# Miniprotein binders against q9h3h3, part 255

Target 1, 235 residues: q9h3h3
Amino acid sequence: EDGFTAEHLAAEAMAADMDPWLVFDARTTPATELDAWLAKYPPSQVTRYGDPGSPNSEPVGWIAVYGQGYSPNSGDVQGLQAAWEALQTSGRPITPGTLRQLAITHHVLSGKWLMHLAPGFKLDHAWAGIARAVVEGQLQVAKVSPRAKEGGRQVICVYTDDFTDRLGVLEADSAIRAAGIKCLLTYKPDVYTYLGIYRANRWHLCPTLYESRFQLGGSARGSRVLDRANNVELT
Key: E = the ipSAE of ESMFold2; O = the ipSAE of OpenDDE; V2 = 0.75 times the mean of E and O plus 0.25 times the DockQ between their complexes.

## First folded at step 18 (miniprotein)

Design GQ5 (at its last look DockQ between E and O 0.89; V2 from the best seeds 0.86)
Fold by ESMFold2, look of step 18:
Structure GQ5 (fold): chain B 235 residues (1-235), chain A 102 residues (1-102)
Amino acid sequence: as target 1 above (235 residues)
Amino acid sequence: DPEEVEKLLEKLLKLIERMARRALEAIERGDKDEVKWLLIKARIILYILKEMVTDPELRKKAEEVLEKLRKAIKALEEGNLEEVKKILEEILEEIKELIKEL
């Protein structure tokens, strides 16, 4: 493995951000249209670049569902970036607490649960369950990557609006599990993404804040959630 | 692997170039929010690039682009879209030169 895997993935995600998205927006589209939309655009068949036999003729960067209550609020990302640059020249130590405080001060509080699945029925089924949870109001917004190449996994991102609200993050985990999803989930606050901080960073910060593992008999929510930043179990 | 580092550097520089071109298009449409977000994203790429670069000349040029991004964001907040456009054109030229030097 090379030393820059996360940076390559970040570059690919940023490129995808700039290509067209396929969006089901519950704020402007009746919920009764969701089933047809899901059947037309299964993520295992929507191709990143518009391959023959796919439902899309043009490149697609992301497939997304916006809930009725989705209100985008990224906070003061410009101020966050400026404060980060100033912090680095100050000589003060950079710790997980420092990043948390920067995020709070600038109201950059969003984060996301991530899951990685191979193309096929399990991915499409998981996405459909997540999309329904968004339209029904149990989750606010989610996106899934299209199929880019054979054998590659795809990612579903389920957003929450405040990574410091542990109950809210755990409720999102519970909603994901209620959709029948049993795979590993990892949670990443957006503050790390906006500052370009990945696993191989000079400050030894861990951008994965929470990890969720499904259990049959160990938790009231059906999952075991670990707080990786503070090294404590939440469930 | 120096060849893989160089490939990632080229990919990051080309992303900045795409973002600058799209920001210029967004200025023509008057879409200040899109310009702002493209500048934020370009700044992220520069953070990544600065952490992986060992060549002092490349690091110096990355710092110069970051300074231009700070000035562009300030000009955008002041509503000076002509200054934002000028700075973006300078960034584009500098990024194109950096790509040629790879």
Scores: ipSAE 0.819, ipTM 0.923, lowest interface PAE 0.7, mean pLDDT 89
Fold by OpenDDE base, look of step 18:
Structure GQ5 (fold): chain B 235 residues (1-235), chain A 102 residues (1-102)
Amino acid sequence: as target 1 above (235 residues)
Amino acid sequence: DPEEVEKLLEKLLKLIERMARRALEAIERGDKDEVKWLLIKARIILYILKEMVTDPELRKKAEEVLEKLRKAIKALEEGNLEEVKKILEEILEEIKELIKEL
């Protein structure tokens, strides 16, 4: 990855957060409408800036699906950032354990499985599978990036409530695999995002906590999950 | 590539500018939650920017903007929207100057 690719993607993601979202909310919309919504707004055709001939005429930041049990709780992100700035000023060593403790203290525990897919049928199919899993209550919330003009890879994000709950993280991986997704997955806690910590950081912190690889015929989960911090297989 | 770094820095600064403008609009609408999240996101951008910048003067200016964001967050928590507005206007001016220096 080009040295600043992660920072570029972060800036683009943050810019996208400011534009309108296309949302299917299972709390207010009947599940029977999901298929029509997916057909109306396939991620491979929804354009970031509302290009002519796209399903959207206006800019779209994200396409999202909210499950029935979805409750947005980001914790005390402001307090987390304040503590982070104070920690940097203190000159104390910063470790993955430090970030974990900061996250726990400020209740900033959300994380996400990430998959990157080229625009097209495979992306739309993957998204449809994830969206269905969210509406069925196997997952809480997911979002996908719209198509960029440059035709780059789109990202699907599948959130979990607690990156410290290893079982919950693994259950989400299982649900993603059950939806038919076979690509590489990486799990990133949101605490790293909120603190501006990407692959190239002076503390040598790895923002990817877990990696999931699809496995044929082996585990009941259909994947092999690696704890990257400890270099241990969890499955 | 120094040119690539400069382009990214400009992109980040313009993004902060856009966030600050949107936060001002959110204040006028009475949407405190949007203001809060825009301030959070502006801090993230400044964290990224600080890690990318090697120039001590630019780093110092980024730290000054971070301090203003801290004050804005405090003012927001206190319900002092006029102070938040004032600080955001100051941030916009500082960011505009930084963009011109690139």
Scores: ipSAE 0.872, ipTM 0.942, lowest interface PAE 0.4, mean pLDDT 92
ESMFold2 (binder alone), look of step 18: mean pLDDT 86; pTM 0.836

Design GQ6 (at its last look DockQ between E and O 0.80; V2 from the best seeds 0.82)
Fold by OpenDDE base, look of step 18:
Structure GQ6 (fold): chain B 235 residues (1-235), chain A 103 residues (1-103)
Amino acid sequence: as target 1 above (235 residues)
Amino acid sequence: DPEELKDLLRKLLELIVRAAERALRAIKEGNPDEAKWLIIKARIIAYILIEMLDDEEIKRRAERALELLKEALRAIEEGDPKKAEEILREVIEEVRRLIEEEK
């Protein structure tokens, strides 16, 4: 992805964040209603702007599922941004370690596994698997982008509470693979998003910390997870 | 492509306006948490914008918007919603002016 494409996608994601979400909240809704909800709002049919004939008549930014243990606390994002601006002004070197420390200091530790899929049955099936894993407590929270007019790829985001907890990140990967998902996964901390840091940035920071590739006949996890910062396989 | 860049610039500026307008509504509706979240989003958009810009004048104006948005957050935290609303209106006006100039 060229830097321009990444920024365009970021803008679209930001726009989507501001529009209403379709949410299944397992904290308030019985798990037995999940199947009906999934049938009502398949991601491949839910449209970004509520096109005629779609399940939604109004714009939808995201379709999301909240698990029973989900907490919407994102940490001190305001403090994080202030510290980031101060750091830029200081002229001090900025490294991935710097961002990690900022994230820890301000308790902005959430991250997400990302997968991109074409609209259709495969996407809806993948989403159903993820949604079930969230409701069953294997995952905490996930969201999927609605269908765009142009029929481009949709993204599923599966969140973890702490990108510095390697075990937690790996457990989420395992749960995603157990749900039958075989595509490439990338893991991105939210701290990079909150600071507007994407692939093409002047600091040469890579917002992708981990990459998961499906492996046939491999370990019980069914994937190989690469630490991109250290170029080391974790599985 | 210069045209593509211009379109993206416009899109980002419009998103800042949208976020600020929604934040303003959230304050009026008595939802300061939603307002803060929207302002944070506007600031992220400003970060992206600033990183993309080579034009120093547009960059300075984006930085000003970023600072105003920060002040709006402070006003909300201090329990001065009227001040926050005033600042957000200023952001909206300044960014709209910039959009019109770049047409």
Scores: ipSAE 0.848, ipTM 0.932, lowest interface PAE 0.5, mean pLDDT 93
Fold by ESMFold2, look of step 18:
Structure GQ6 (fold): chain B 235 residues (1-235), chain A 103 residues (1-103)
Amino acid sequence: as target 1 above (235 residues)
Amino acid sequence: DPEELKDLLRKLLELIVRAAERALRAIKEGNPDEAKWLIIKARIIAYILIEMLDDEEIKRRAERALELLKEALRAIEEGDPKKAEEILREVIEEVRRLIEEEK
């Protein structure tokens, strides 16, 4: 099973993408309404399939907050997929550099910081902090998984618009830390998601581009961020 | 774990059917942009299947589904929703046959 854990999570995420989302959209909703919305829909209480007694009566795939400046742009995903298939038949070796160039060529540059949190108050508090950061403009878009019937850890995704812009990715890390989050963060470019590339792939690609660990020995604002592709610490 | 692999395979195949059925509905309702994104999602799921499997027959059938889904995307882009519907029905039928065979 350990070789298929990522695939199981990917399947659940794909299913969730196709169910309704609960969205606070700062482009159309005043910021003063955020706290009430967060209280109505804490991620620890919103259930995946609309369990009895939950605030939602229907399935919910994701709970999301869109910032004032959110401008959706997935890029040329169709062209990306076509080029990927052609590349595989070409016999050319597939490397992290190859994936990076495909993403640049097709403008599929978004990515996300991921965090997995224990259930309950800590999750709800972390989500509230992230959601406020989005509405206040420090972050653009975030989503959190609802509570599954089995329980277990939930995921918060914080999106950035360009994984090749290291400064922008680091600024998002800083905004997450300023919200009081101290757990491990991992960063995955969306190009890997759109090509269905997870840990157990034949090219031995690693979909995690960056890792962020909260720095206890520095300032309250410090993180240690590792570039996994090049084995270089950025901070 | 062969039983776990079988469960995951079934789940992924059912997700392809779900995405393709919703794409078919979106085309019929005049929502080609939504249909294209659902077809892209179905293709992502097929990529996952191909990468995790050692069964050459299932991989071959998933690769055929990928080509059909690519053709459906082109049909939508070319303004031929009837062709896209025909292709999506073929994908749905083939994947459902696979689901039954893997029971």
Scores: ipSAE 0.821, ipTM 0.919, lowest interface PAE 0.6, mean pLDDT 89
ESMFold2 (binder alone), look of step 18: mean pLDDT 83; pTM 0.822

Design GQ7 (at its last look DockQ between E and O 0.91; V2 from the best seeds 0.85)
Fold by ESMFold2, look of step 18:
Structure GQ7 (fold): chain B 235 residues (1-235), chain A 103 residues (1-103)
Amino acid sequence: as target 1 above (235 residues)
Amino acid sequence: DPEELKDLLRKLLELIVRAAERALRAIKEGNPDEAKWLIIKARIIAYILEELLDDEEIKRRAERALELLKEALRAIEEGDPKKAEEILREVIEEVRRLIEEEK
């Protein structure tokens, strides 16, 4: 039973958000320094709480790379939260359409592709490929969780600035696949995170909007992308 | 799984306290934008807590915390950091009381 898995992961992510981050910021750091930074801070060795023998002596919540074009813009999250609370008392039905409209109205449009990998070479290699894609401008921002003491899978998040821009979301998927990543990707709009809505919610909302599966046969895109909300293949 | 739920609730409550304490620090250091984001994060955690609960008393207390956090945000926007600090201390005290009661 995984009734509380999403809530535990959400709590861990919230805790991580509040701890220090290790950031390579291409807006202020030369691209030639990226390889040394990646070698110093592989996500399989950076520890969540600064374990002995790790490169970090203090807690690390996230390891992140900001691209040269990264412009932080979460939109009107405070207004979004207020409108969400009003919606809940309004008697109107809460549906995927009303959540989408709230996100559009308040300009909370960002979202992220997610992948989960076990610690080790595959994780570090995937992260390095994503980080290079960010610094080279194919992606704007990404982060990866550090290693927990218990081990277990770690997550790479690759952000896009508008979940309603299907071309932009698909272009990010293509950039991820071009880095050699073949695992399942799921896409979650940030509106669900800001409203505390995870898979087990009383409104039966689905926070996963898109799903990408690597295609084994010949396709120019290299993946098959499904719109989970409308059950429609985008590729 | 009731013990797993209790552990999760304690974790969420402790995260609200941590976010509120960090917001207090940010206000005292003259960083109102950081404080606002920490308060927004505390509200997200409270939404998760509220969604998880079946107990009407605990839901009522979560809703009260959400209202206090909203008022703290307004105080920061109005340029009244002392009011925001007072409200955040109230949130911290209320949530810590709830943590002790759930033991």
Scores: ipSAE 0.810, ipTM 0.910, lowest interface PAE 0.7, mean pLDDT 89
Fold by OpenDDE base, look of step 18:
Structure GQ7 (fold): chain B 235 residues (1-235), chain A 103 residues (1-103)
Amino acid sequence: as target 1 above (235 residues)
Amino acid sequence: DPEELKDLLRKLLELIVRAAERALRAIKEGNPDEAKWLIIKARIIAYILEELLDDEEIKRRAERALELLKEALRAIEEGDPKKAEEILREVIEEVRRLIEEEK
């Protein structure tokens, strides 16, 4: 990816975070209403800025589904950022291990599986599968980007509570695959996002910890998961 | 592409302003948690900005913005919303000035 592409996507994501979200909250809304909600707000038709003819008249940053067990806890992000700035000033070496320790210390442990899909039926179908998995309790929370004017790829993010819990990360992958998703998945801890660390950074840190590739007829999980840091297959 | 970089830098600066303005509104509306979240987002944007900047003067100004945003967070935590608002206004003014200088 062109170095600037990652930063552009980051900027767009940050902008989207500040705009209103369309949320289905399973904690307050009956699961029986999910299908109607999905039909009302298909991601391929919901537009980022509320274009004429779209289901939304106002800007939408994200479309999200919260599971019954979802509790928003980002940890001590402020403390994390302070520690990060202090670390940079210290001149100490910065490694993936350093980031992991910072994340643990400040309880910033969330991460997400990411998938990029072109607008259309496949995206809407994928999102419906993920949303159902969230409402059914197989996943905790997920969000999808609305359609951009240029018709670029949309991203689905499926979150896990702890990127250091390998089993939990793998279980989420399995749930995503069980929902019928066959595309490439990458897993990124939120700690990298909160520190502004993307693919092109001065420390040569890779924000992608895991990669999942769909596998036909192979593992019961339907995917092969690669630990990118260690270059080891986990499945 | 230098022009592409310039456009990205402008976009990032505008996002900092937007985040700070929204944080300011959140404070006035009695939602300090939302304000904190927006300030954190502004700091993330500033981190990205710093990674892209080569000009030392602009870097120093970005660093100043980061420090001010940190002070705004502290002010909110200390229960001094007026101080936080003042600091956020300063951030907005400084970053807007930078945007105008780079046009």
Scores: ipSAE 0.837, ipTM 0.924, lowest interface PAE 0.5, mean pLDDT 93
ESMFold2 (binder alone), look of step 18: mean pLDDT 82; pTM 0.808

Design GQ8 (at its last fold request DockQ between E and O 0.87; V2 from the best seeds 0.87)
Fold by ESMFold2, fold request of step 19:
Structure GQ8 (fold): chain B 235 residues (1-235), chain A 103 residues (1-103)
Amino acid sequence: as target 1 above (235 residues)
Amino acid sequence: DPEELKDLLRKLLELIVRAAERALRAIKEGNPDEAKWLIIKARIIAYILIELLDDEEIKRRVERALELLKEALRAIEEGDPKKAEEILREVIEEVRRLIEEEK
């Protein structure tokens, strides 16, 4: 067996989803308040369970920023899950194309770029850049995990509306890089998340659709984005 | 690593209970949208759990819980919160028995 890193991270994310979130909502809060909010709640100092001396006294699952254009709509997740279960009993083959078609049929099209950073100034600076990009309209919604007691890596998730819209996904990658972020990014469609499909799955599906690596050599124009299914550079 | 997997399985089972208990509370407080979201979450966690399990009897019991959670969603949509509460209590009881048996 391979390690269960993806499943452990999934369990942590599921737990975090159910705890309170710290949200800056540009739809109801003036953009001029963002800097003060970021200074009050740096992700390297906001603790998962509200440790004494941290800015939060209660558990925090996620720190999030919603852009002015953010319109929450997960699609027909209930119908997606029902169709998924029916498909499994139908005897039809389950492939990446099958997952894509389910996502389209049920309008569960969102996905996210993921990055993992150690706690500290680089994480806080990366988050601040992402949060500004969201409030300024270059990105729509993002979240970051708070600091765990052990001080392990934290995750920033940057959402996009439609994983089948390759141009839109690449534009989000560009906006992330414009915020000065140089680490590895991986892209996962939300259909895999809502169906609980991670590394350990009997269909051998790969939930990571794209990888983005910061490109300095040659062009210095941006990132190199690899389509994991075809091993083809998209940029 | 068998002990690491066992800890992960226990954590996932506990998260299902937590989501179901939160859903039950949301129903009692008159928040059906929140309850539905929490039931969907519980089902996602169950999907993850099933792919990690090797014990066929435990898999079947988790699959039973999945079906009950689907019924609870349907009850909420039909405007029958009493039925949804009843079903959620059954899920909670069954999953807690699984947790106790795995200790």
Scores: ipSAE 0.878, ipTM 0.945, lowest interface PAE 0.4, mean pLDDT 91
Fold by OpenDDE base, look of step 18:
Structure GQ8 (fold): chain B 235 residues (1-235), chain A 103 residues (1-103)
Amino acid sequence: as target 1 above (235 residues)
Amino acid sequence: DPEELKDLLRKLLELIVRAAERALRAIKEGNPDEAKWLIIKARIIAYILIELLDDEEIKRRVERALELLKEALRAIEEGDPKKAEEILREVIEEVRRLIEEEK
């Protein structure tokens, strides 16, 4: 990837976060309405800025689905950032372990599986599978980026409650694979996002903790999950 | 590519302004939680900028904005929305000035 690609994507994501979201909330909307909602707002057709002819006339930052068990709790992000700034000032070594401890201390434990797909049927199909898994309770929450003007890749984010819960992370991978998704997945804790840490950083921190590759005829999970920090396969 | 970096830096600065402006509106509308979230986002953008910037003067100015944004959060928590609004206006003015200087 280009040296600034991660930062560009971050900027776009931050911009998208500030715009209205299209949300299907399973806590308040019957599951029977999901198919109609998916048909109304296919990610490949929903445009970032509400282009003429798109399902949306206004800007859309994200398309999201909330499961019945979803609770929006990001933890103490403010405290996390304060502690991070103090840590930098202290001159103490900063390691992945340091970030993990900060995350635990401030209860900022959410993370996400990420997949990048070209606009089209495959993306819409993948999203439909994920959305169904969320509504059915196999996953808690997911979002997908709308179509950009340039027709670049769109990202699906599938969240887990705790990036330190290895089993929970693996279960989410399994659910994603069960939905028929075969592309590469990367798992990133939100703590890195909240601290502005991306691929290129002065601390040489890798924000990707796990990588999942689809495997034909392999494990019951249909994927190989690599712990990037330890370079160990977990499946 | 220096031009690509310049464009990215400008985009990030503009996003800080946008976040701060929206936070200001959120306060006025009586939604402090939304304001806090937007300020946190602005701070994240500032972190990214600080990592990308080589110019120490620009970096110091972004760091100042980062500090002001933290103060705005405190003001909201203390139940002083007017103070938070004042601080956010200062952030907007300072970052806009920086954008204009770097054109």
Scores: ipSAE 0.874, ipTM 0.943, lowest interface PAE 0.5, mean pLDDT 93
ESMFold2, look of step 18: ipSAE 0.875; ipTM 0.945
ESMFold2 (binder alone), look of step 18: mean pLDDT 86; pTM 0.861
ESMFold2, fold request of step 19: ipSAE 0.857, 0.868; ipTM 0.934, 0.941
ESMFold2 (binder alone), fold request of step 19: mean pLDDT 86, 86, 86; pTM 0.861, 0.862, 0.864
OpenDDE base, fold request of step 19: ipSAE 0.870, 0.867, 0.869; ipTM 0.941, 0.939, 0.941

Design GQ9 (at its last look DockQ between E and O 0.84; V2 from the best seeds 0.84)
Fold by ESMFold2, look of step 18:
Structure GQ9 (fold): chain B 235 residues (1-235), chain A 103 residues (1-103)
Amino acid sequence: as target 1 above (235 residues)
Amino acid sequence: DPEEVKDLLRKLLELIVRAAERALRAIKEGNPDEAKWLIIKARIIAYILIEMLDDEEIKRRVERALELLKEALRAIEEGDPKKAEEILREVIEEVRRLIEEEK
């Protein structure tokens, strides 16, 4: 029954990437306009395909906010893909260390914290808090999926520049928690996305590098972050 | 569910065509950076598809499309948009044949 759930989600995300996005870009839009924009486009009401009565009449792939200092730099993704293909034909083992080295070599270092929430006020409130954190400069860029199917969860993605910079990843986690978000967060380096590597892959790679769990009264940052590769808590 | 898997494979093939078609338009409109990103996305979709396929003949045809997309990227880098367009049309035609054969 649960054979290709990750692949279905990946296909939907790829399709969404190619549809129009609703973007609040702090680099070109005054911060004072953010609250009106959030009220106009709550993610629980923006529909994937532009249903009648939605704030959007046309398809929307993603709802996104870009921070004042956001400077897009995906790195050498083309070279990464070429090196990946060469590695597969080389007969050498493919391991988490190999993927990390490819990402470093090609400067494909971005990654994202992910959270999954049901449509409704809780989702809209979480997104609003994240969007404000981006515009205020605590986070760089975030996106949220629109409503596609009633009862289905939506995803918020919060990007960081460098998955090897553990302090930067932890600071992003802290900013997310400061927005009042208490659900499980998982962190996926973009290298896995660019190589099409999801759960149940033939190399037994785990695309989730970090997990963050809310912990009331447990730490200064309000969460405990586990490094899944080394089974140790990040400090 | 074999029919559910077949539907997903078809959707992935369609996404390759959509990305390649948009890349072709971007080249014609003088937007090579946009075209490169769309070709990269088509290659990601092909990676996902290849890992799901059991049929070796279909897998080889998707792998050929993946190589053509790589050649299209190189043509854009070399400033040869006509070559990139030719290659993208070949990808679109081949993947459309795959989609029709699976009907």
Scores: ipSAE 0.833, ipTM 0.924, lowest interface PAE 0.7, mean pLDDT 90
Fold by OpenDDE base, look of step 18:
Structure GQ9 (fold): chain B 235 residues (1-235), chain A 103 residues (1-103)
Amino acid sequence: as target 1 above (235 residues)
Amino acid sequence: DPEEVKDLLRKLLELIVRAAERALRAIKEGNPDEAKWLIIKARIIAYILIEMLDDEEIKRRVERALELLKEALRAIEEGDPKKAEEILREVIEEVRRLIEEEK
């Protein structure tokens, strides 16, 4: 994605964050109700702005599922941003290691696997698999973008608690693959999002730390995960 | 495409206004946590703008908005919601003016 496309997608994501979410919360809702909820709000039919004939009459930013163990904790994002601004002013070199340390210091450690899918059955099926994995405790939290008017690709985000925990990141990949997802996955720490760092930035920072490709008949995990920073396969 | 860039710029500026307006409402409704989250989002948008802008004057104005948003966060933390509201109103006015100038 070129810089413009990344920034446009960021703008859309930020706009979506401010609109109401459709949420299934496994902490308060019985798991037995998940299937009915999924049937009521299939991502391919839920529209971003509540178009006529859609399941939603009002704008929806995201469709989300919270697991039983989910606790919203974004860390000290305010402190992170302050430190980031101070760092820029200092003129010190900024590296991926710098961002990692900032994230650790301010406890902003969440990250997400991302997948992009065209609207339709495959998307709805993928989302159902992910939602089930979340409710069953294999994943903590996930969200999917609603359908846009133009019918562009929708994104599913599957979160992990700590992007520095390589094992945890890999376990989430395995759970996603076990849910039947075969498309390309990219992993992005939220720290990059909170600092407005996308693919095209003056520091040449890559916000994608990991890439997962589906593999037939290969590893028990069903994927090959690449550490993009080090260009090393982890599986 | 210069027009596409201009449209994106406008969109991002409008999102700052929207976030600030919603933050203002959140404060009035007694939800400071929601207000803080919205202000943080506005700051992220400002970061994106600062990175993409070539016009130094527009960039300076966005940087000013970014600073004001930081002050609003501090005001909330200090337990001065009225000050936070005042600052947010200033952000809204300044960014709206910028939007109108760039039409």
Scores: ipSAE 0.860, ipTM 0.937, lowest interface PAE 0.5, mean pLDDT 93
ESMFold2 (binder alone), look of step 18: mean pLDDT 85; pTM 0.850

